# Ledger of designs, part 1: VH-VL binders against RING finger and SPRY domain-containing protein 1 (RSPRY1)

Every score and structure here is a prediction.

Target 1, 184 residues: RING finger and SPRY domain-containing protein 1 (RSPRY1), of Homo sapiens (Human) (q96dx4r300to483)
Amino acid sequence: LFLKEGRQLTYEKVNLSSIRAMLNSNDVSEYLKISPHGLEARCDASSFESVRCTFCVDAGVWYYEVTVVTSGVMQIGWATRDSKFLNHEGYGIGDDEYSCAYDGCRQLIWYNARSKPHIHPCWKEGDTVGFLLDLNEKQMIFFLNGNQLPPEKQVFSSTVSGFFAAASFMSYQQCEFNFGAKPF
Unless a header shows other numbers, all headers, positions and changes below count from the first letter of the chain; antibody chains are not in Kabat numbers.
F, E and O stand for the ipSAE by ESMFold2-Fast, ESMFold2 and OpenDDE, each averaged over both directions (binder to target, target to binder). V2 = 0.75 x the mean of E and O + 0.25 x the DockQ between their complexes.
[cut] marks letters that were taken out.
Atom coordinates printed by the task and the answers are left out, and those that the model quotes come from them; centres of patches stay.

## First folded at step 4 (VH-VL; framework fv_gevokizumab)

Design G1 (from B5 with heavy chain S60Y)
Fold by ESMFold2-Fast, scan of step 4:
Structure G1 (fold): chain C 184 residues (1-184), chain A 120 residues (1-120), chain B 107 residues (1-107)
Amino acid sequence: as target 1 above (184 residues)
Amino acid sequence: QVQLQESGPGLVKPSQTLSLTCSFSGFSLSTSGVGVGWIRQPSGKGLEWLAHIDWDDDKYYNPSLKSRLTISKDTSKNQVSLKITSVTAADTAVYFCARSDYWGEYFDYWGQGTLVTVSS
Amino acid sequence: DIQMTQSTSSLSASVGDRVTITCRASQSISSYLSWYQQKPGKAVKLLIYYASSLQSGVPSRFSGSGSGTDYTLTISSLQQEDFATYFCQQGYSTPWTFGQGTKLEIK
């Protein structure tokens, strides 16, 4: 998801096979709307809807950002292909052993359908949330406006394949993704 | 535990090349996201970043000095080296090496510094 | 290049004081700001990274705040060991640049 060029980060380093780093319209639940450019998602229903991005990473250190458009319930983070979108049952990313998610509305970190509180304040419109995946140290780190939480390591205890940036949206929630086309 | 230690000549004549070595332990430059940079401080003055090298051999140089600087690494020896060509009295400073975070945005561990004096 | 300006090159304070050191960037640096402490004869020490994140092992009396172009380092109750020079640094774009330093002196 990145190459270093000054301080610039771009998604082109990830996309050697002509796959663009964006939200994957072929890996999205029924009622989630994805923008034509693939970098914005909105839930257009009274339901919990999920998506994975088009790229998969299995080595190295990776980072992406989200800009909060609406401040409601969303679970955003990293998921393997084994993570299921059981939206009719109320499950999103962070709700199985193959995904871990940051929830800035309820101030929770989700892993394996279990939550723990975190010390960041509730996110608000315009906030930037960062998502670092370190596959060498086997950890995930979440940032709110540059302020980091302690690393999350639980998801790496499972047998995991590669990871996708992934998100789940409650009723009418929306955010914008930056996979490196803009500086972080 | 992370440790870095600079070594240099102490005294260099004007117009010569200054060669510095940073030896480190407690981390590897094979680890994705990790880097090492060089920062200097002339007596009684502030800190000036010189150069940085990442785990993937990406090199960054201060544009004001770029034509004079060469940074390199030897991952097997846990060493990073910096060369500064055509030195003058303005290059007299304490030279530090420091480990960068995964994005190179800050330096979390520093060496003690080595004083280099440029004079005849 | 991004210029980092610390408004005060020297600041006098007494033990127990609340001390604030300010740093301004010539352009927005999106919270990619770190604070360092330098004591004579000791290694430079990272205190704060990403504007407000406290480095492990640093006392809780140190805190950072700010965004965009304006940042502050606060020491809530100054201790004897805190008399040192403090530098801010932007990590937003190369060349990475430091403020000129603020020397905290005994009043």
Scores: ipSAE 0.000, ipTM 0.460, lowest interface PAE 17.4, mean pLDDT 83

Design G13 (from B5 with heavy chain S32Y)
Fold by ESMFold2-Fast, scan of step 4:
Structure G13 (fold): chain C 184 residues (1-184), chain A 120 residues (1-120), chain B 107 residues (1-107)
Amino acid sequence: as target 1 above (184 residues)
Amino acid sequence: QVQLQESGPGLVKPSQTLSLTCSFSGFSLSTYGVGVGWIRQPSGKGLEWLAHIDWDDDKSYNPSLKSRLTISKDTSKNQVSLKITSVTAADTAVYFCARSDYWGEYFDYWGQGTLVTVSS
Amino acid sequence: DIQMTQSTSSLSASVGDRVTITCRASQSISSYLSWYQQKPGKAVKLLIYYASSLQSGVPSRFSGSGSGTDYTLTISSLQQEDFATYFCQQGYSTPWTFGQGTKLEIK
């Protein structure tokens, strides 16, 4: 993750020696499996399972990446603490007014349970998806292998709280997370 | 009220293709999270799940029978169909269709079942 | 595949009894367990889903409990209409699998 300092567009790597940015085993729905190192998730259930990372951001410009392991339905992006993991109701990240998600399988952006198409091709195994959150300009930008979509702004009309990197996985889907321990 | 009804040939010869139809009312297979599955039960034995199709036309099959199974839906007729190729006496069973919720995790309404006997 | 084992294939009871039927999964299924009732000549009925949630229209004498690998269906005061075969089912991973069934018979 990179942090913008004050009014300058100076990006600074988050020092991970004191901050452990990983998937939060205490903020995960019941049937999503998280690796011991906290950087990989896999859904081994026939439901839509969700997780948030351990790190909450409320100012600055932040970025993380995932590597696609399976190319099926996943909704990955940013969510506030107020976004609910209603896996028994079929709701995940992007399905309420407190989250926004990129779906590379169905070629959709999700916000408030409403979708719109995007122009990226369907993701495939080995692809890198990027997630930029700009809290100064109030926008989110999604990247597929370095190619960006137009900014998403809708979620900022509903939220005043901080954001977590967050993801929802359909049956048997898996990806790996990079919060900055490896170069982007 | 939700209702499902199976129909099938009753008797089918070994090596032939078995075709089953599930007709339903009281719900739409375009409803988010809803699907229809097929389950069978040989006489005096337990239940075996065969196949599932959901609102999104996503299909899943029991791996032990996958090569022989085809599930399809016709939303205009409120029907789901299952085909089983190359049948043997081991396929003799009562065949049920059932509505599923939460991507097939449980079946909340079932049909009465239709008996299929595989015999020469 | 996840194997579902019910401790007995047959159980005898009398009207008014408290009856328990148990189900064990070969691995943890995290409460993705349902209970069904089957009577001869009738459609199979869902009784309990997600281990302990009572299906709409099912009498309150039925309850489910358990977690991990071990689950129980309880009938607090058996009625004449409850003599049937009961099946557990895991919805944790495909293929979805059922227990062998427990036939509840008149003592």
Scores: ipSAE 0.000, ipTM 0.450, lowest interface PAE 18.1, mean pLDDT 83

Design G14 (from B5 with heavy chain S32E)
Fold by ESMFold2-Fast, scan of step 4:
Structure G14 (fold): chain C 184 residues (1-184), chain A 120 residues (1-120), chain B 107 residues (1-107)
Amino acid sequence: as target 1 above (184 residues)
Amino acid sequence: QVQLQESGPGLVKPSQTLSLTCSFSGFSLSTEGVGVGWIRQPSGKGLEWLAHIDWDDDKSYNPSLKSRLTISKDTSKNQVSLKITSVTAADTAVYFCARSDYWGEYFDYWGQGTLVTVSS
Amino acid sequence: DIQMTQSTSSLSASVGDRVTITCRASQSISSYLSWYQQKPGKAVKLLIYYASSLQSGVPSRFSGSGSGTDYTLTISSLQQEDFATYFCQQGYSTPWTFGQGTKLEIK
């Protein structure tokens, strides 16, 4: 989960991090089902359900990927511990000052419950979405099948806390996470 | 679709207050993420950003001019106004208003500009 | 304030030429750079945003590149209507600042 100069992956750091990097069953909203291996999530309810991963980063450059299993509404990105899972109120990742999320179904970037359009096409089953967090330059970059969007920096104005990979799933949506156990 | 039009006095005397109005169509300042800025250009010189106001009534000013500038909006009339106090010959310029994107921090549509001369 | 410097205030070229205009920021601006075109008597036009993203309606002969502090605008095959003044602008932090402009003139 470590990139040098934005593009170069430090494979030794990826390998070191991969054993324990997974979705956190102790930091998940009530109706989100997490696989036994911790790398897949599915919402089994009609609500908007959320999860954070097990690792927190506060320095350096970090990257993870998601493979789209279902192409519906999901908001995936980075969140601090201060981002609350208010699923009964319809809030997901990107809906407060402490998180920023990519939405490939509606073609939106979310920060502080505010959205803006992006130019990526709608995601499809089998697509790979990348999530780069650059704590040196204080920016996030989202990728669809290797194609990047302009950097997002708004979330860094509101938070001094570390970040977790995080995701929110609408009714019956599913994706699989890669935190470095397999090549990017 | 998007259009902006500046209006101003054309000629202003030194020490007076300059008032400019930007009237626009094709968008609304009630739309999240949208703002309007003022930029000026003295004859034969470069562009200087003056002030900005966004959908949320958040205002910003160029620090070098902040004490002399007041930006305001009237969302129902699709207008943004700029006032510059205590004008001098150095304020002689073409004044532009332009729509901004708060996430992109760039100006995607500009007015044609209005010339203001500070003289006599 | 972030200072934006264009390497030349004037550049002469002929129709069909490949033209490159350069811009340098006094500090890293993380690709938050835009390029504008200004013609006498016309509204200023946005060409490129986020260093390399082409604005809708702008001809594909225009392209932008660069990162960190150094950025370039390229016109791959100059057309008659491209003779204009070009400005770079940083959108990284306020106050937003512009380069001094590069006037593209007929050779």
Scores: ipSAE 0.000, ipTM 0.502, lowest interface PAE 15.3, mean pLDDT 84

Design G15 (from B5 with heavy chain T31D)
Fold by ESMFold2-Fast, scan of step 4:
Structure G15 (fold): chain C 184 residues (1-184), chain A 120 residues (1-120), chain B 107 residues (1-107)
Amino acid sequence: as target 1 above (184 residues)
Amino acid sequence: QVQLQESGPGLVKPSQTLSLTCSFSGFSLSDSGVGVGWIRQPSGKGLEWLAHIDWDDDKSYNPSLKSRLTISKDTSKNQVSLKITSVTAADTAVYFCARSDYWGEYFDYWGQGTLVTVSS
Amino acid sequence: DIQMTQSTSSLSASVGDRVTITCRASQSISSYLSWYQQKPGKAVKLLIYYASSLQSGVPSRFSGSGSGTDYTLTISSLQQEDFATYFCQQGYSTPWTFGQGTKLEIK
């Protein structure tokens, strides 16, 4: 993985032997199916369904990737524990002041239920989306196939809590997660 | 503990509808995360997945056969049924039903299979 | 559709041998790969799921490995009951597809 002038992205890794980095089956909304290995999710209904991962980070620089399985509406990024799954009201990751999300189908970045367009093309099956969280500089950076967007900073004005990798899936959407067990 | 058993007609004429039933015990399709799929195998050949149904009535079909296939369940009877319309000699095979995990990604328990021959 | 290819349709081995069966997917399947054993007159049995997870009740001489497009089933010390046909299956994308099978025969 390289950024701009070919610099390798530097990030801290979760110690897999002390904590399994995966989607948290105890922190997931009702109609989202999580694979037994914890690295893939599929929305099983016509609703908007959400999940957080098992690890929480509060310092350092962190990164994970998602591979797009279906190219429909998903909002994927980082959320604190204060971000609520109000899926019955249509709220997902990026729809409150405690989360920020990348939407590759609609070409939007979501924060506090407000969206802004981004310049990446619409994601397609097989694309890799990257999610960098820099808690030292207080910024989030999103990547599509290694191409980065400008940093997002607003979420840090509302919280000093730790962050979880988190995602929301519209009707029947699916993606797979890589928290570092496989090479980036 | 977990057991599945297929039943079918044995012989079907071309152009007719083939109806298969899978009866099972040791689990329920009201249990979250379980499903049942149908797989077939022509004599001396490989396995072909046909259709899947899970606990919340989510159905999926092999696209090559989708227009001919209907899968349904009767949770109270612990049964899953598959119908195949307009059969031809190419549908001659052993038909298996099998229990699946979430999404049907793998099948952990299989029935013994039921042979269906399509001939005039 | 994702095509699953087992390079060998039949191989001969002796009891005690280390046997390797390979499976290749036409595209990356992210370790969503299962291995099955089929014997004449018996139900098909799941051996390995998610590339390397051993199914409960399956002897430890069976192991799975691989990633991306290339996967392997290994039997570390072949026993008489292991002579059977082995199939790989991808669970990455519907329609789920199987390899053509590898028949393990007595040498």
Scores: ipSAE 0.000, ipTM 0.467, lowest interface PAE 16.9, mean pLDDT 83

Design G17 (from B5 with heavy chain S32Y, light chain T94Y)
Fold by ESMFold2-Fast, scan of step 4:
Structure G17 (fold): chain C 184 residues (1-184), chain A 120 residues (1-120), chain B 107 residues (1-107)
Amino acid sequence: as target 1 above (184 residues)
Amino acid sequence: QVQLQESGPGLVKPSQTLSLTCSFSGFSLSTYGVGVGWIRQPSGKGLEWLAHIDWDDDKSYNPSLKSRLTISKDTSKNQVSLKITSVTAADTAVYFCARSDYWGEYFDYWGQGTLVTVSS
Amino acid sequence: DIQMTQSTSSLSASVGDRVTITCRASQSISSYLSWYQQKPGKAVKLLIYYASSLQSGVPSRFSGSGSGTDYTLTISSLQQEDFATYFCQQGYSYPWTFGQGTKLEIK
């Protein structure tokens, strides 16, 4: 959990220090492989595959990072439990009103199956992408190697339900997750 | 198509070193998260994992056999080799090589196996 | 080491039967369990990985379920080609270990 420039971290309902935060093998689509330690995922099919993490947050400020392993199409961000993994139809996180995703390959932010461009360059292998969820201000902020985009607020118009870190992977794409076990 | 093929001596004498080679095609052992492992099966018995080598040349060995095992790779030949020192009749088994995915958690493609008999 | 125990070393069944094979780990393995099929004289084949994920090319009559320490492989309608030995394997903790195998035999 991390904020820049003196902003406060708040822990109102969930204490991650006693819970192992990882990708949830019980909340993953059919052809996505998850590592035994739960911190890496790879799509092993020509389809668009999705996963949510094991923790759900509904208050406070939360942050996680992803290291880009392959630079292809992935949509990574935050999703409620109501976001569906419609892989047969090519829908992943960011493709409904219950999720918002960063796409560093196509330089897009996705919400409700609609995209808008962002100014970050295309991600490359080894890049770090940050995902901040601020439930006090009702906003999401995306970072590429520490450089932030303007906040995204649209997803909070549709839901006040708890959020999971979540990701969708196009054909054969892969990344590593850091939920705080390593310093940010 | 992923294929693996084991080769070995067939017969080896007690106290000698057994050398096995796995030749593969359809994948690269330089690909992140990919590895090759060795598993054996004595006649009429279960499967026993022996050793694993990752894309990063990181090596893992079954602790019960570690002192006798050496795994290595030859990237130019698409081969992985396993050596077992000081063999006994207990090492008589069919030896399989198999591709591991995501750090050796499971084996998605296997070779047909090669029978090794330890006998004088 | 994590011990993997399959509740029966052999079972008999007829074509068309629903067959269940069980596997128990000596400690929780968080669904990092795979199922393999072995036919006499042939290579071992992966059927299921991560407890319930079906390997590409494996018939849909095969399914896996379970969590924690207890896992099940189900064949919904047994076919002639399914008579084989089935092994479970944990990938949660090093060293990786296999169950003793369950031989599925013609009744």
Scores: ipSAE 0.000, ipTM 0.463, lowest interface PAE 15.8, mean pLDDT 83

Design G18 (from B5 with heavy chain T31E D101E)
Fold by ESMFold2-Fast, scan of step 4:
Structure G18 (fold): chain C 184 residues (1-184), chain A 120 residues (1-120), chain B 107 residues (1-107)
Amino acid sequence: as target 1 above (184 residues)
Amino acid sequence: QVQLQESGPGLVKPSQTLSLTCSFSGFSLSESGVGVGWIRQPSGKGLEWLAHIDWDDDKSYNPSLKSRLTISKDTSKNQVSLKITSVTAADTAVYFCARSEYWGEYFDYWGQGTLVTVSS
Amino acid sequence: DIQMTQSTSSLSASVGDRVTITCRASQSISSYLSWYQQKPGKAVKLLIYYASSLQSGVPSRFSGSGSGTDYTLTISSLQQEDFATYFCQQGYSTPWTFGQGTKLEIK
């Protein structure tokens, strides 16, 4: 993957096959459907539904990608185990002190239930969204088709816990995850 | 061990309603993410998807046939039924039921099929 | 409706051959593609789902690849039991549609 200024990203190689990196069917809210291979999710209700991946990271630099299948409201990013799935209350990833999320439909970054606008255009079907977690520099960076936003640092002031890739889906939204089994 | 078995009349007359039943074992339609679909195949031709029903009672129909199709389930009996109204010779085919995972995007286990002939 | 086209309706091959069957969608289907095997008198069998995921119990000589509109099923070393008709299917949007089928015949 390349940064916006033409710089190549470097991150630690992890044997994801032994970790079985995928969406965690044991850490998912009621109406979110997860594919058998664990790399796709779809919300099957008019509610806001959430999931975390199966692995937790507490050191190093980590990256994953999402391919947009439907262009509606989703909040995707990184969350600690302390972030709660309060879906009947409308809280998802980015709606507490323990998570930060990219919203490509509304063009917002979410942290602690507060949002700020970002400069990326609205995502569309087929777009690739990247999620970099840099635990050395204590920052998160979001990418749309390789174009990066300024780093997000707020969540690191509130938590010392490890992070999971995590996502929340509004009514009938769907995306595909790539945790490194396919080249980025 | 997942198994599905279709049953139907074998022969129906033009203009009548065709009723098919799929009986299954090894899974339940109360399980999240699971569904059952109907697919047919006329002799020597390709596969055509007809209808799908999932654990949530969410129903989908092929738009070209939807006015003639009704899919239903009886979760307690492990059965899914399909009705096709106003049949013609064009409805002569082998009818399959199949289990789906994940919103019906693919079918992982199929019944052996039941031949239905529409003739006077 | 999404049209699925397999490049050939029949293909002749010998045991031990590498066989490739191609499937094209009329629009991008984002890897929502499955491959099925149909033998006379047998239930239809799922081989590959989500373009490249091998179904449990299916021999490793079967593999799937592709993205967007173009997908392939490969049999790396054809066995006697592989002579069958193969269908692709898109699960991207309803109505779900199948290719016309490719009959793999003994050469």
Scores: ipSAE 0.006, ipTM 0.473, lowest interface PAE 15.6, mean pLDDT 84

Design G19 (from B5 with heavy chain S32Y D54Y)
Fold by ESMFold2-Fast, scan of step 4:
Structure G19 (fold): chain C 184 residues (1-184), chain A 120 residues (1-120), chain B 107 residues (1-107)
Amino acid sequence: as target 1 above (184 residues)
Amino acid sequence: QVQLQESGPGLVKPSQTLSLTCSFSGFSLSTYGVGVGWIRQPSGKGLEWLAHIYWDDDKSYNPSLKSRLTISKDTSKNQVSLKITSVTAADTAVYFCARSDYWGEYFDYWGQGTLVTVSS
Amino acid sequence: DIQMTQSTSSLSASVGDRVTITCRASQSISSYLSWYQQKPGKAVKLLIYYASSLQSGVPSRFSGSGSGTDYTLTISSLQQEDFATYFCQQGYSTPWTFGQGTKLEIK
């Protein structure tokens, strides 16, 4: 499972052999703590806190992974810039028309504040979750330890904007991100 | 309660365009997450999915038939229509319309079906 | 395209029997499988979705199981009204595809 991109991106061109994307400390809600290297996030509050990565894609096929550090409620996926961090209202990534998220704790896929069950078992510490965004076919595919779910397409009906990797964390949850610096 | 009802010509000649209408009640195709699709069944044979339309006018087609299919909706009339061009005897079947859930992965309510025969 | 195979095209049974109908996908469909009942002159009825979830209003004698490529519909105690044709359908990827159908006939 590898990143592919042949077009100039909206914000920058990224080298596929050494991708340095990270969580954006300038696009994060108040109580989410981001590690100094930008690849780990931890919620230090009782609220639902959110972040987007530094990297926006509008063409090609893209993939990232997270490693589950704590197995509680997190909604992780892809969001456009139009997705708002309404964290005090309990809304996270997947809770508007501009984002779609995988929830491995509750076994749900979230889009526009509506969920559907998915077949993957509940995630556990050490599991790898994959997030594929295919802008050619207009679909997202989620993986748990290499096992894929059917493609998700609804978010592409609401937006033509570029996408950021994005995540929301319930109380005291954390995970580690891999945007390509390590092999997938 | 949810109800769907198909209507069609009954008989259509080879090479002509077949037009089918699905009229429904008990839900609106402007309702978030709802879709309607078309499935057909030749006599004594299995079911074949043809096309699907969603609440936001997004459309999907069976790739084997895509060049001949056009699906559309009229939300003011609670109708979904399917057109099939250049029909042949292979298009003789009962045609069903059916409602899908928000993700379109299964059909929760179906119409009774309308028989279409392609012959001269 | 994903091919759906129902191993039996017809099955004979008596009222009160436990009936099992099987469905195999040509590749893993991750439990994105539905079961439908078709009776002559009536609308097709959804029985089971996501392999094992019972549709509202469907009698509890119907159940679904399976994972990966192999799926089963079970009727625990067959009733007269259950004589019908049963179809499986995969919702894993488009085009959505159906099995050939299994006709349940009175013995």
Scores: ipSAE 0.006, ipTM 0.480, lowest interface PAE 15.2, mean pLDDT 83

Design G2 (from B5 with light chain T94Y)
Fold by ESMFold2-Fast, scan of step 4:
Structure G2 (fold): chain C 184 residues (1-184), chain A 120 residues (1-120), chain B 107 residues (1-107)
Amino acid sequence: as target 1 above (184 residues)
Amino acid sequence: QVQLQESGPGLVKPSQTLSLTCSFSGFSLSTSGVGVGWIRQPSGKGLEWLAHIDWDDDKSYNPSLKSRLTISKDTSKNQVSLKITSVTAADTAVYFCARSDYWGEYFDYWGQGTLVTVSS
Amino acid sequence: DIQMTQSTSSLSASVGDRVTITCRASQSISSYLSWYQQKPGKAVKLLIYYASSLQSGVPSRFSGSGSGTDYTLTISSLQQEDFATYFCQQGYSYPWTFGQGTKLEIK
């Protein structure tokens, strides 16, 4: 796995889990299950369910990883507060102008409900997907087992607000998040 | 070389407060990411985590014992202390202190342990 | 609380054998799993952290694997010095909990 300079996760160690970098149980759509520790999510419904993490970043360079548990359809990446969870209508992260997502099952990058193919193979159980947000260069870079794609810049042409790590899960899909508590 | 050494009274009477001290060398609790925890082991039984304190004075306690536990540190003396109030025979155990990294999720160096017997 | 179960409380093997010790969590712990070795009269020793990361100074015959709820510690070629009790521990959710221990007896 590849390490990036300036990789600084902004979670602050305190006794309250809500200040830790984790999936936000207060910013999640109705049928997505989040683990008690906040680092694992699974969709238990037939709808497309979404979540944002607890931290919002507006400057610097940020990185997180996901371990693929099931290899089905998920759209994972970065979203602003303006990205809405329209799960009843089949919209997920990457389906509006306020989010950009990596889809390793269909081999697509999603932005503003438009997709383009990428050259990574289909993800499989145990694969590590990396998500770099560079707010200095205004770009996002996706990695599969350390192999990077060309940068994505489209989401920065709209409103540049703070970004959250965010993900959408199709029926019964699951993955685990690493926001820096475990070595990358 | 990282070393931790527990010290305690050896014998404590029921209902009294047990005070334990962990003295260490080879690292500092002023270093970001570092912490010290307490774990105990009754004779012939498994390990039970009690409490943890880290570099920024953040404290965590085993919920089943939290009303009886107080953990504190003295960074300048390289010491961490644990107090257990209202002791009973069930508190008879070997008490270990151990160094941890980030949130106390694992312990990389342990002391030898100090036996505490609660008896009249 | 997350319960950690080691499926055997004792295990006997001969020097040179490949030995596996198993640990099962009552819920997914996302690889926040460590393995410890305890010998009579000696300090407890960390062997593996985050399921598969070998602690500095630990012989390469020790390895860890697993994910979700099921984890294993493997000793590829057992040595006399490996007689000990082995404990798994989850660092996923407070309170941290340990397995009951597996006592490894050589022979």
Scores: ipSAE 0.000, ipTM 0.463, lowest interface PAE 16.6, mean pLDDT 83

